# Designs tried in a protein design chat: VH-VL binders against Imidazole glycerol phosphate synthase subunit HisH (hisH). Part 43

Target 1, 208 residues: Imidazole glycerol phosphate synthase subunit HisH (hisH), of Pelagibacter ubique (q4fnt5)
Amino acid sequence: MNVTIVDYNSGNISSVINSFKEVAKDKVNIEVTSDLNKIRSSDKVVLPGQGSFKSCVDALNAINGLVETLNEFTVTNKKPLLGICVGLQMFADLGYEETETKGLGWISGKVSKIDNQNNKFKLPHIGWNEINIVKESKIFEGIKNKSHMYFVHSYEFIPDDKSVISATTDYSSNIVCSVEKENIFGTQFHPEKSDKLGLKIIENFLNL
Below, E stands for the ipSAE of ESMFold2; O stands for the ipSAE of OpenDDE; V2 stands for 0.75 times the mean of E and O plus 0.25 times the DockQ between their complexes.

## First folded at step 26 (VH-VL; framework fv_cemiplimab)

Design q3 (from s1 with heavy chain S52H; at its last look DockQ between E and O 0.91; V2 from the best seeds 0.00; counts 0 for: pae E 5.2 > 2)
Fold by ESMFold2, look of step 26:
Structure q3 (fold): chain C 208 residues (1-208), chain A 125 residues (1-125), chain B 107 residues (1-107)
Amino acid sequence: as target 1 above (208 residues)
Amino acid sequence: EVQLLESGGVLVQPGGSLRLSCAASGFTFSNYYMSWVRQAPGKGLEWVSWIHYSGSRKYFADSVKGRFTISRDNSKNTLYLQMNSLKGEDTAVYYCAKETWVFTGKWYYYAFDIWGQGTLVTVSS
Amino acid sequence: DIQMTQSPSSLSASVGDSITITCRASQSIRSYLNWYQQKPGKAPNLLIYAASSLHGGVPSRFSGSGSGTDFTLTIRTLQPEDFATYYCQQSWSYPFTFGPGTVVDFR
């Protein structure tokens, strides 16, 4: 099995690479590339992002044919894809970080700044926080409700269709921290930074 | 007030062992990576070891690998460095350092934003 | 591990001078470079992060530039308090290693 971590200059993705390789060992081939043919032939794709919504979208668009290839892989061919942090956020139609920016449009909704209730809550939301698993989920197999995951973000994804929400976290408000729609999986938290339970989520994704 | 306070630096014989502690206060310790950095008298900074927020993943400089162990107790807000098989070359001031994220408006970067005062370890017979 | 080098290893300058210190990484680190200042007998302090962004409270006479493998720290209009050792550090790949340092002496 071939799994591609898309390398599109989306910030420092070393932790994602190391964590996926640690879980995959010799059983799954992990490619780190933006090569379109390797992406098209992959069994699964990981879309990381650790920056602003606009910076990550601009970085995707800077690679000719990449967005179209991801659309084909994900929407047309319905192959498994995991978006991490901004990778999840880019599923939206629109993001408002820095400026209004079109997302990938795979899951209708928008990305807006977390309401910090007049600075009562610090932004970014940084650190360990509990997740509330709100529906049956393939990637949360073997993960207990109220498990802690590691977060770093100032913006939240607000999907139009609430049935896609697989987990939430409480920070100022009830924030979407995971979505699962058919072949499309996303986490706002960083499984690669969430220790054993994060590695379990990666394992669950690789085993789809 | 954010503080890091190292302790435990003493004179020890070659081949001996020593445990350093770093007490953290003023921030949520379990949210941050931690490192030990040392500086031999009159020399530059040498990164020694790094530990994940959870304590699960650890990195070591080649010069100390197999001899030093890093750990943390998040319930006590304390970082530790266990030093075994000490050599004269391990004589240094040992600093603990907090690694944090800094945001430029586009990307998140890592930096050591808070350092302790250091504790002197002397390895001499 | 990514190795970091600095040039020069030391330099002497007068109050009011402008100086430049260079740092080189053994592979591309994009803009993931920090600069630290260390005064005698004290712990290091963060000066610059992300190659060019000043940490809070750092005077504007300090500036950083570069990307990829080659970086510079510039200190304009040196002040007496700027005599110190300056270290670069890459923050692209763990472990985040330091350069060997540049000693800036007043003469």
Scores: ipSAE 0.253, ipTM 0.716, lowest interface PAE 5.2, mean pLDDT 91
Fold by OpenDDE, look of step 26:
Structure q3 (fold): chain C 208 residues (1-208), chain A 125 residues (1-125), chain B 107 residues (1-107)
Amino acid sequence: as target 1 above (208 residues)
Amino acid sequence: EVQLLESGGVLVQPGGSLRLSCAASGFTFSNYYMSWVRQAPGKGLEWVSWIHYSGSRKYFADSVKGRFTISRDNSKNTLYLQMNSLKGEDTAVYYCAKETWVFTGKWYYYAFDIWGQGTLVTVSS
Amino acid sequence: DIQMTQSPSSLSASVGDSITITCRASQSIRSYLNWYQQKPGKAPNLLIYAASSLHGGVPSRFSGSGSGTDFTLTIRTLQPEDFATYYCQQSWSYPFTFGPGTVVDFR
C-alpha cells in the first residue's frame, strides 16, 4: 500500500510525516511528495495544512495540476483522503481567512473565523480539548467519545450538510472538528499531535 | 508573568545520578512541548531532550540516550530531567525551555520563547 | 539530523556598526529558523522566529532573512547591549539543533 502525504509547502509537516511513518512502520509505504503521478497512483492521500486558509490554497494552486490531480483522486476515483487542520478546511467552497478564497469544494460549506465572543475566548484555539463524536466514523474506531485531541486553529469549517460531521468540540461554540463524507475524511485537530489516540486515528486511516 | 525555574544542579561524581526540575508558571504548561537545553562552560547551546504535551513521546540527543530520561507532571507544572551515569562531558548549565507555536499570519512556526535561568550541573571527581 | 553552522565564529564591531551573521543548515529547513541572543551568565533570549519575524519586544534594528539552507541575522546600528553571542536554531524537525554560535564583541 502506498500513502502519499502531499507536500505542497503547507507549513511544517514534519510532525505529520513522523507520525504517519511511525504508525505505518514497514507495512505501508509513506511517500512525501507533490509529484502528480505518485499522487495518482497512491492508495491513500493525506492533505496537511498548517497556516492560513488562503496560504494553503495558494500553495496548492502554485503547483500546476495538483488541484486537478487531487480532484481526480478524491472526487473521480473516490480514493481515501485525510485532510488535517487547514487540509480539512480546504474541503469547503469558500474560506474567509485573510480574504475570501475559493476552496476545493469537496464538501459544501465555508470556513469562517471562530466567534471569540468579544475576546472572551482566545484565538487561536490552542491545546487539548474533548471531541464529541456525533457520528460513527471509520477513523474513530477504538476512539472513545470525549477523547482529547490537540487543536491549533482560529477558523472553523461550517458545512452546509450537517450529516458530514463526525465530531465536534466545544470552544466558544460547538465547532466542527471532524468530518466524513464517503472517502473523504477531515480533522480540525492534529492527530499527529494527539498522543496515542491521535496515532490510533492515523492507524485507522491507514487501515481503511 | 511567564516563568521557568530550574533547580537541582549540584556537584556530582562521575557515574552518579541527578534529577533536575523545572517549575513552570504563567502559562498552561500542559499545552506546550518542553525541552532541556544545556551549555557546557564556554561552549554553545546543545539540545538535550524533548517531551510531548502529555509526556507520551520523548526525544533525546544521541549524547544522552540511554542515560537521561525526561518526564513531566502537568498537575504540578513541572518538567524533570533524570540524569544517570553522569560523565564529565555532562557538565553544563541546564536550561528548560518552552516550545511555543507562533503564527506569522501565514504559517505556524516553533521557537523557544521562554527559558529558565539555568541550573549548573558539575560532574567531577 | 540537521547540522547547523554559523559564520563567523566571532566578530568585533563598534557601536553604530551594522553587522551580519550567517547560518547554514545541512538540509532545507524552509523558514523554520530561529535566532537567539545570549549574554554572559544569562539564558538565551528569542530574537527572531520563522527566519525573519521579530519576537515581541525585540528592537527593529534586528532583522532576519533567508530560507532553505542559508540564513542571515543583521543588526543595524549596533548598540552597547547588543554585544553578545548569537545562535541559530532549526525548528523544522526533531531533534532540534543549534548553530555553534557567533560572538559579537566590542572592537
Scores: ipSAE 0.036, ipTM 0.669, lowest interface PAE 3.7, mean pLDDT 93
ESMFold2 (binder alone), look of step 26: mean pLDDT 92; pTM 0.939

Design q4 (from s1 with light chain F96Y; at its last look DockQ between E and O 0.92; V2 from the best seeds 0.00; counts 0 for: pae E 4.5 > 2)
Fold by OpenDDE, look of step 26:
Structure q4 (fold): chain C 208 residues (1-208), chain A 125 residues (1-125), chain B 107 residues (1-107)
Amino acid sequence: as target 1 above (208 residues)
Amino acid sequence: EVQLLESGGVLVQPGGSLRLSCAASGFTFSNYYMSWVRQAPGKGLEWVSWISYSGSRKYFADSVKGRFTISRDNSKNTLYLQMNSLKGEDTAVYYCAKETWVFTGKWYYYAFDIWGQGTLVTVSS
Amino acid sequence: DIQMTQSPSSLSASVGDSITITCRASQSIRSYLNWYQQKPGKAPNLLIYAASSLHGGVPSRFSGSGSGTDFTLTIRTLQPEDFATYYCQQSWSYPYTFGPGTVVDFR
């Protein structure tokens, strides 16, 4: 099995790479690349993002054919894809970080700044927080409800179809922290930074 | 005030063992990666070990791998470094360092923003 | 492992001078480069993170630049308190590695 972590200059993805390699061991081949052919031929794709929505989208668009390749992989061929943090956010139609930016549009919705209730809540949301699993998810196998995951974000994905939501977290409001739509998986939290439980989620994805 | 305070540094014989402690205060300890960095007398800085938030993941410099262990007790806001099979080359001031993440508007970056005062470990016969 | 080098190993300058210290990584670390200042008998202090971002409380006479493999720290209008050793450090991947340091002395 070949899994590609898309390297499109979306910040430091070293932690993602290390975590996935640690979990994969010798069972799965982890490729880190932006090569379109490798992405096309991969069994699974990981789309990380550790920056602003606009920065990540711009980075994707800076590589000719990458978005189209990801569309073919995810939408046309229905192969498993995991978006992490801004990777998840880019699933949306539009994002409003820095400026209105068009997302991938894989899951109808928008990315908006978390309402901090007049500074009652600090942004970004940083640290451990419980996740509320609201529906069954393939990547949450063996993960207990109310497990803690690590968050680093100031914006939230707001899907139009609430049925895609697999987990939420309580911060200022009920924030979506995981989605699942057919072959598309996304986490707002960083599984690569969520220690053993995060690695379990990664394992679940690799075992799909 | 954010503070790190190392303790435990003493004179030990080669082959001996020693455990260092680092007491953290002024920040949510469990939200940050922690590292040990050492500095031999008159020498530069050397990263020694890293530990994840809960302690489930750890990294070590090759020079100490197999001899040193890192741990943390988040309930006590304390970082530890267990040093076994000590060598003369391990003589150094040992610093605990808080690894912070910072958003620059584009990407997140990591840096050691808080350091302890250091504790001197001397390995000599 | 990523190897870090610095140049020069030491330099002497006068108050009011502008100096530049170079740091080089054995492979690309993007902008994940930090600069630290260490005075004798003291712990290091963070000066610059993300190659060019000034840490809070650090005087504006300090600046960092570079990306990929080559980085520079510039101190404009050197002050007496700037006498110290400066280290670069990559935060791109483990193991973390520091440069060997640059000692800045005053003439």
Scores: ipSAE 0.135, ipTM 0.744, lowest interface PAE 2.8, mean pLDDT 94
Fold by ESMFold2, look of step 26:
Structure q4 (fold): chain C 208 residues (1-208), chain A 125 residues (1-125), chain B 107 residues (1-107)
Amino acid sequence: as target 1 above (208 residues)
Amino acid sequence: EVQLLESGGVLVQPGGSLRLSCAASGFTFSNYYMSWVRQAPGKGLEWVSWISYSGSRKYFADSVKGRFTISRDNSKNTLYLQMNSLKGEDTAVYYCAKETWVFTGKWYYYAFDIWGQGTLVTVSS
Amino acid sequence: DIQMTQSPSSLSASVGDSITITCRASQSIRSYLNWYQQKPGKAPNLLIYAASSLHGGVPSRFSGSGSGTDFTLTIRTLQPEDFATYYCQQSWSYPYTFGPGTVVDFR
């Protein structure tokens, strides 16, 4: 099985690469590339992002044919894709970090700044926080409700269809931290930075 | 005030073992990666080891792989370095360092923003 | 592993001089390059992260530039407290690696 981590200049993705390779061992081939043919032929795709919404979208668009290839893989062919942090946020129609920026549009909604209640809550939302698993989830198999995951973000995804929400976290308000819609999986937290339980999420994704 | 304080550096003979500790205060210790960085007398800086937030993931420089182990106790805000099979080339000041993320408006970057004062390990026969 | 080199290994300068130190990575690290200052008997201090961003409290006479594999640290109008050793360090890939250092001595 071939799994591609998309390398589109999305920040330092070394932890993502290392975590996936650690879980995959010699049973799953992990490819790190922006090569469109390798992405098309993949069984699963990982879309990381460790920057602003605008920076990540601009980086995707800077690679000719990449967004079209991801749309084909994800929407047309319905193959499994995991978005991490800004990778999840880019599922939205629009993001408002820095400036209004068009997302991938795979899950209707928007990305807006977390309401910090007049600086009562500091941004970014950083560190370990509990997750509330709110529906059956393929990637949360073997993960107990109220488990802790690692967060670092100032913006949140607000989907129009609440049925896609698989987990939330409490920070200022009830923040969406995971979505699951058919073949599309996303986490606002960083499974690659969430130690043992994060590796379990990666394992669950690889075993889909 | 944000501080890191190393301790445990002493004179040991080759082949010996030693445990260093690093006490952290003034920040949420469990939210940050930690590293050990060493500096032989009159020499440059050499990264030694790194540990994840919970301690479940660890990396080591090739020069110490298999001889050193790293751990942390988040309830005590303390980082540890267990050094076994010590050699003369391990003689150095050992610093603990806090790795932080910084956002430049576009990307997240990593740097060692807080360092301890260091503790001297001397390996001599 | 990513090898980091620096030049010069040492230099002599006077207060008021402008100096430049270069750092080269063995492969692209984009802008994941940090600079540290270390005085004798003291721990290193972070000066610059992300190749060109000043860490809080660092004077504006320090500046960094570069991307990819080639980077520079510039100190304009050298002050007495700037005589120290300077290290570059890549934070692109583990293991993080340091340059060998550049000693800036008083002339």
Scores: ipSAE 0.338, ipTM 0.766, lowest interface PAE 4.5, mean pLDDT 92
ESMFold2 (binder alone), look of step 26: mean pLDDT 93; pTM 0.954

Design q5 (from s1 with heavy chain S52N S54G; at its last look DockQ between E and O 0.04; V2 from the best seeds 0.00; counts 0 for: pae O 7.1 > 2, SAP .504 > .496, placed apart)
Fold by OpenDDE, look of step 26:
Structure q5 (fold): chain C 208 residues (1-208), chain A 125 residues (1-125), chain B 107 residues (1-107)
Amino acid sequence: as target 1 above (208 residues)
Amino acid sequence: EVQLLESGGVLVQPGGSLRLSCAASGFTFSNYYMSWVRQAPGKGLEWVSWINYGGSRKYFADSVKGRFTISRDNSKNTLYLQMNSLKGEDTAVYYCAKETWVFTGKWYYYAFDIWGQGTLVTVSS
Amino acid sequence: DIQMTQSPSSLSASVGDSITITCRASQSIRSYLNWYQQKPGKAPNLLIYAASSLHGGVPSRFSGSGSGTDFTLTIRTLQPEDFATYYCQQSWSYPFTFGPGTVVDFR
C-alpha cells in the first residue's frame, strides 16, 4: 500500500510525516511528495495544512496540476483522503481568512473565524480539548467519546450539510472538528500531536 | 419589509417546461440560502430544492432530480426554478423560502423564516 | 433519506386546552428540527427552530422539546387563531424532509 503525504510547501509538516511513518512501520509505504504521478497512483492521500487558508490554497495552486490531480484522486476515483487542520478547511467552497478564497469545494460549506465573543475566548484555540463524536466514523474506531485531541486554529469549517460532521469540540461554540463524507476525512485537530489516541486515528485511516 | 414574491405558475401539459421566479426584497439576498418547497392540493409540504449563497451548491429532492434546476441571480435578488419534463405529480403551490441561520450560543441552526405567498403550478392534459 | 412522522394526524381540542404533537425522525437529527404553522390558504410560518427555540413574535404558549429522534410541540391554552396544520422539518441533512402534518381542529 502506498500513502502519499502531499508536500506542497504548506509549512512544517515534519510532525505529520514522523507520526505517519511511526504508525505505518514497514506495512505501508509513506511517500512525501508533490509529484502528480505518485499522488495519482497512491492508495491514500494525506493533505496537511499549516498557516492561513489563503496561503495553503495559494500553495496548492502554485503547483501546476496538483488541484486537478487531487480532484481526480478524491472526487473522481473516490480514494481515501485525510485532511488535517487547514487541509480539512480547504474542503470548503470558500474561506474567509485574510480574504475571500475559493477552496477545493469537496464539501459544501465555508471557513470562518471563530467568534471569540469579544475576547472571552483566546484565539487561536490551542491545546487539548475533548471531542464530541456525533457520528460513526471509520477513523474513530477505538476512540472513546470525549477523548482529548490537540488543537491549533483560529478558524472553523462550517458545512452546509450537517450530516458530514463526525465530531465537534466545545470552544466558544460547538465547533466542527472532524468531518466524514464517503472517502473524504478531515480533522481540525492534529492527530499527529494527539498522543496515542491520535496515532490510533492515523492507524485507522491507514487501515481503511 | 422582508418579502418573497413568487411568479410564473400556470397551467401546463405533461412533458412541458416552466420557469418560476422568486423576487426577494427587504434583506441582503446574497447572504442567505434559498429553497423551493411545494405543496400539492390538500397535501403536506415537500422540500424541492436548495441553493447556497452564490449558487455553487445545489440539492434536489429525488422526485425532481434530473428534471428541475435551481439558480439565483444575486444582482437581481431573484431565485429561479426551472422545471422540465413536468408530470401531474408536480402540480402544487410552489413556495420560495429564505433559510435563516441562528446562533443559539452553542451551534448554528437553520430554518425557513420567510416564505412567499406561493405560485400555483398545474400540470394537466 | 431521513423520514419524518407525526402523531396524531389530526386532533380536536377546545379553547383553553393544552395539546401535544409528536414528531419522529427515522434517525438522529440532533436538535435540527423546526416547527411550522400553516393556516388554510396561507404560507407556513416558522414557530420553533433548533427543536426548542421560539421564533420571534411567536406566542409563549408554543413550546418545543426533544432531541435525537423524538420531538414534541406543545400548545398551552389553545386560542382560536391556533386552528391550523403543524409541520415538523429536519434540517440535519439533505434532502430536507417534512413531517406529514398534524391538523388541529376546534371542537
Scores: ipSAE 0.017, ipTM 0.612, lowest interface PAE 7.1, mean pLDDT 94
Fold by ESMFold2, look of step 26:
Structure q5 (fold): chain C 208 residues (1-208), chain A 125 residues (1-125), chain B 107 residues (1-107)
Amino acid sequence: as target 1 above (208 residues)
Amino acid sequence: EVQLLESGGVLVQPGGSLRLSCAASGFTFSNYYMSWVRQAPGKGLEWVSWINYGGSRKYFADSVKGRFTISRDNSKNTLYLQMNSLKGEDTAVYYCAKETWVFTGKWYYYAFDIWGQGTLVTVSS
Amino acid sequence: DIQMTQSPSSLSASVGDSITITCRASQSIRSYLNWYQQKPGKAPNLLIYAASSLHGGVPSRFSGSGSGTDFTLTIRTLQPEDFATYYCQQSWSYPFTFGPGTVVDFR
């Protein structure tokens, strides 16, 4: 099995690479590339992002044919894809970080700044927080409700269809922290930074 | 108010052992990676060891690997460095440092934003 | 490990001078470069992160630039409190290694 972590200049993805390789060992081949043919031939794709919505979208668009290839892989061929942090946020139609920017449009909704209630809550939301698992989920198999995951973000994804939400977290407001729609999986938290339970999520994704 | 405070630095003989502590206050300790950085007298900064949020991953400079152990107790907001088989070259001021995410508006980066005052370890006969 | 070098190793300057310190990485670190200031008998203090972003409270006479492998720290209109040792540090790949330092002494 071949799994591609998309390397599109989306920040430092070393932790994502190391965590996927740690879980995969010699059972799954982990490729780190933006090569379109390798993405097309992958069994699964991981889309990370550790920057602003606009910066990550611009970085994707800077690689000719990449967005079209990801659309084909994900929407047309319905192969499994995991978005991490901004990778989840880019599922939206629109993001408002820096400027209004068109997302991938895979899950209708928008990305807006977390309401910090007049600076009562520090942004970014950094650190361990509980997740509330709100539906049966393939990637949360073996993970108890109220488990802690690691977050670093100032913007939140607000989907139009609430049935896609698989987990939430409480920080200022009830924030979507995971979505699951058919073959499309996303986490606002960083499973690669969330210790053993984060590695379990990675394992569940690899075993789909 | 945000503070790291090292302790335990003393004079020890070569081959001896010593445990350093770093007490954290004013921030949520478990949210951050921690490092030990040392500075020999009159010399530059040398990274020594690193530990992740829960302690499941640890890394060591080659000069101390096999001799030093790093740990943390998140319930006590304390970082530790156990130093064994000490040599003269281990003589230094030892700092603990907090690693954090920093954001430029475009991308997230890493930096050591808070340092302790340091504790002096002298290894001499 | 990524090796970091700095130039010069030391310099002498007067209050009011402008100075430039160079830092070089053994491979591309994009903009993952921090600068620290250390005064005698004190711990290092973060000045600049991400090559060019000033840490909170750092005076605007400090600036950083560069990307890839070559970086500079510039101090314009040196003040008496700026006489210290300056270290660069890469934060692209663990371990986050430091440069050897540049001592800025009063002439």
Scores: ipSAE 0.474, ipTM 0.816, lowest interface PAE 3.2, mean pLDDT 93
ESMFold2 (binder alone), look of step 26: mean pLDDT 91; pTM 0.933

Design q6 (from s1 with light chain N34H; at its last look DockQ between E and O 0.90; V2 from the best seeds 0.00; counts 0 for: pae E 4.5 > 2, SAP .51 > .496)
Fold by ESMFold2, look of step 26:
Structure q6 (fold): chain C 208 residues (1-208), chain A 125 residues (1-125), chain B 107 residues (1-107)
Amino acid sequence: as target 1 above (208 residues)
Amino acid sequence: EVQLLESGGVLVQPGGSLRLSCAASGFTFSNYYMSWVRQAPGKGLEWVSWISYSGSRKYFADSVKGRFTISRDNSKNTLYLQMNSLKGEDTAVYYCAKETWVFTGKWYYYAFDIWGQGTLVTVSS
Amino acid sequence: DIQMTQSPSSLSASVGDSITITCRASQSIRSYLHWYQQKPGKAPNLLIYAASSLHGGVPSRFSGSGSGTDFTLTIRTLQPEDFATYYCQQSWSYPFTFGPGTVVDFR
């Protein structure tokens, strides 16, 4: 089995690479590339992002044919894809970080700044926070409700269809921290930074 | 005020053992990876080890692997370095350092934003 | 492991000079490069992060540039407090590694 981590200048992805390889060992081949043919032939794709919404979208668009290839893989062929942090946020129609930017449009919604309630809550939302698992999800198998995951973000994804939400976290309000729509999985938290439980989520994704 | 304070550095015989402590204050200790970085007299900086948020993951420089262990007690806001089988080459000032995210407005990076004042370990017969 | 080098290893300068220190990585680290200043008997201090961003409170006479493998720290109009050792450090891949340092001495 071949799993591709998309390398498109999405920030420092070494923790993502190391965590996936640690879990995959000899059982799963982990590719790190933006090569379109390797993405097309992959069994699963990981879309990381550690930057602003605009910077990550611009980086995707800078690679000729990449967005079209991801659309084909994800929407047309319905193969499993995991978005991490801004990778999840880019599923939206629009993001408002820095400037209004068109996302991938795979899950209708928008990405907006977290309401810090008149500076009552510090941004970014950084550090460990518990998650509230709100529906059955294959990537949360063996993960207890109210487990802690690691966050660093100032913007949140707000989907139009609430049925895609698989987990929330409380920070000023109920913030969407995980989504699942058929083959499309996303986490706002960083499983690669969430120690043993984060590695379990990676394992669950690889075992889909 | 954010602060890191190392302690425990002394003169130790070759082959001996020593435990260093680093007391943290002014920030949520469990939210950050911690590192030990050392500096031999008249030499540059050498990363020694880091430990993840809960302590479940740890990494060591090849020069100390198998001889040093790292741990943290998040309830006491304290980082530890256990040094065994000490050699003359381990003589150095040992700093604890906080690894954090820094943001340029476009991308997030890791850097050591807070350092302790260091504690001197001398390994000599 | 990513090897870091610095040039020069030392230099002598006078107050008011402009100086340049270079740092090279053994492979591309994009902009994941930080600079630290260390005075004798003191801990290092973060000076510049992400190749060119000044850490809070750092004077504007300091600037950084570069990406990929080649990076530069420039100090314009050197001040007495700038005589120190400067280290680059990469944060692209663990283990994070430091350059060997550049000593800036008073002439």
Scores: ipSAE 0.309, ipTM 0.732, lowest interface PAE 4.5, mean pLDDT 91
Fold by OpenDDE, look of step 26:
Structure q6 (fold): chain C 208 residues (1-208), chain A 125 residues (1-125), chain B 107 residues (1-107)
Amino acid sequence: as target 1 above (208 residues)
Amino acid sequence: EVQLLESGGVLVQPGGSLRLSCAASGFTFSNYYMSWVRQAPGKGLEWVSWISYSGSRKYFADSVKGRFTISRDNSKNTLYLQMNSLKGEDTAVYYCAKETWVFTGKWYYYAFDIWGQGTLVTVSS
Amino acid sequence: DIQMTQSPSSLSASVGDSITITCRASQSIRSYLHWYQQKPGKAPNLLIYAASSLHGGVPSRFSGSGSGTDFTLTIRTLQPEDFATYYCQQSWSYPFTFGPGTVVDFR
């Protein structure tokens, strides 16, 4: 099995790489690249993002043919893809971080700034918080409800179709922290930074 | 006030063992990566070890790998460094350092924003 | 491992002068470079993060620039309290590594 972590200059993805390699060991080949042919031929793809929505989208678009390749992989061929943090957010139609930015549009919705209730809640949301699993998810196998995951974000994905939501977390409001739509998986939290349970989620994805 | 306070530094013989402690206060300890950084007398800074939030993941400098262990007790807000098979080259002030998320508006970075006062470990015969 | 170097190893300047310290990485670390100030007998303090972002409370006379492999720290209008050793540090990958430091003395 070949899994590609898309390296499109979306911040420091070393933690993602290390975590996936740790879980994969010698059972799964982990490729870190932006090579279109490798992405096309991969069995699964990981789309990380650790910056602003606009920065990640711009970086994605800076690589000629990458978006089209990801569309072919995810939408046309229906192969498993995991978006992490801004990677998840880019699933949306539009994002409003820095400026209105067009997303990938794989899941209808928008990315908006978390309402911090007049500074009652500090942004960005950083640290451990429990997740509310609201729907069974293939990547949440063996994960107990109310498990803690690690968050780093100021914006939230708001899907139009609420049925894609697999988990939420309580911060200021009930915000989406995981989605699942057919072959598309996304986490707002960082499984690579969520220690043992995060690695379990990664394992679940690799075992799909 | 955010604070880190190291303790445990003493004089030890080569081959001896020592455990350092770092007491954290003023922040949610379990939300942050922690590191040990040491500084030999009159020398520069050297990263020694790193530990994840729950302690499930650890990294070490090659110079201490196999001899040092890092751990944390989040219920006590304390970071530890167990040093075995100590050598003269391990003589240094040992700092515990908090790694924080910093956002520039574009990307997130890790930096050591809080340091302890340091504790001196002297390895000598 | 990523090797960090600094130049010069030491320099002397007068109050009011402007100085520049250089830090180089053996490979690209993007902007994951931080500067620390350490005064004698004290712990280091974060000065600049992400190559050019000023840490809270740090005077504006301090500035950082650079990306990839070459970075600079500039101190304009040196003040007596700026006597210290300055270290660069990369956080791109483990093991984290520091530059050897630059000692800034006053004439």
Scores: ipSAE 0.284, ipTM 0.777, lowest interface PAE 2.1, mean pLDDT 94
ESMFold2 (binder alone), look of step 26: mean pLDDT 90; pTM 0.926

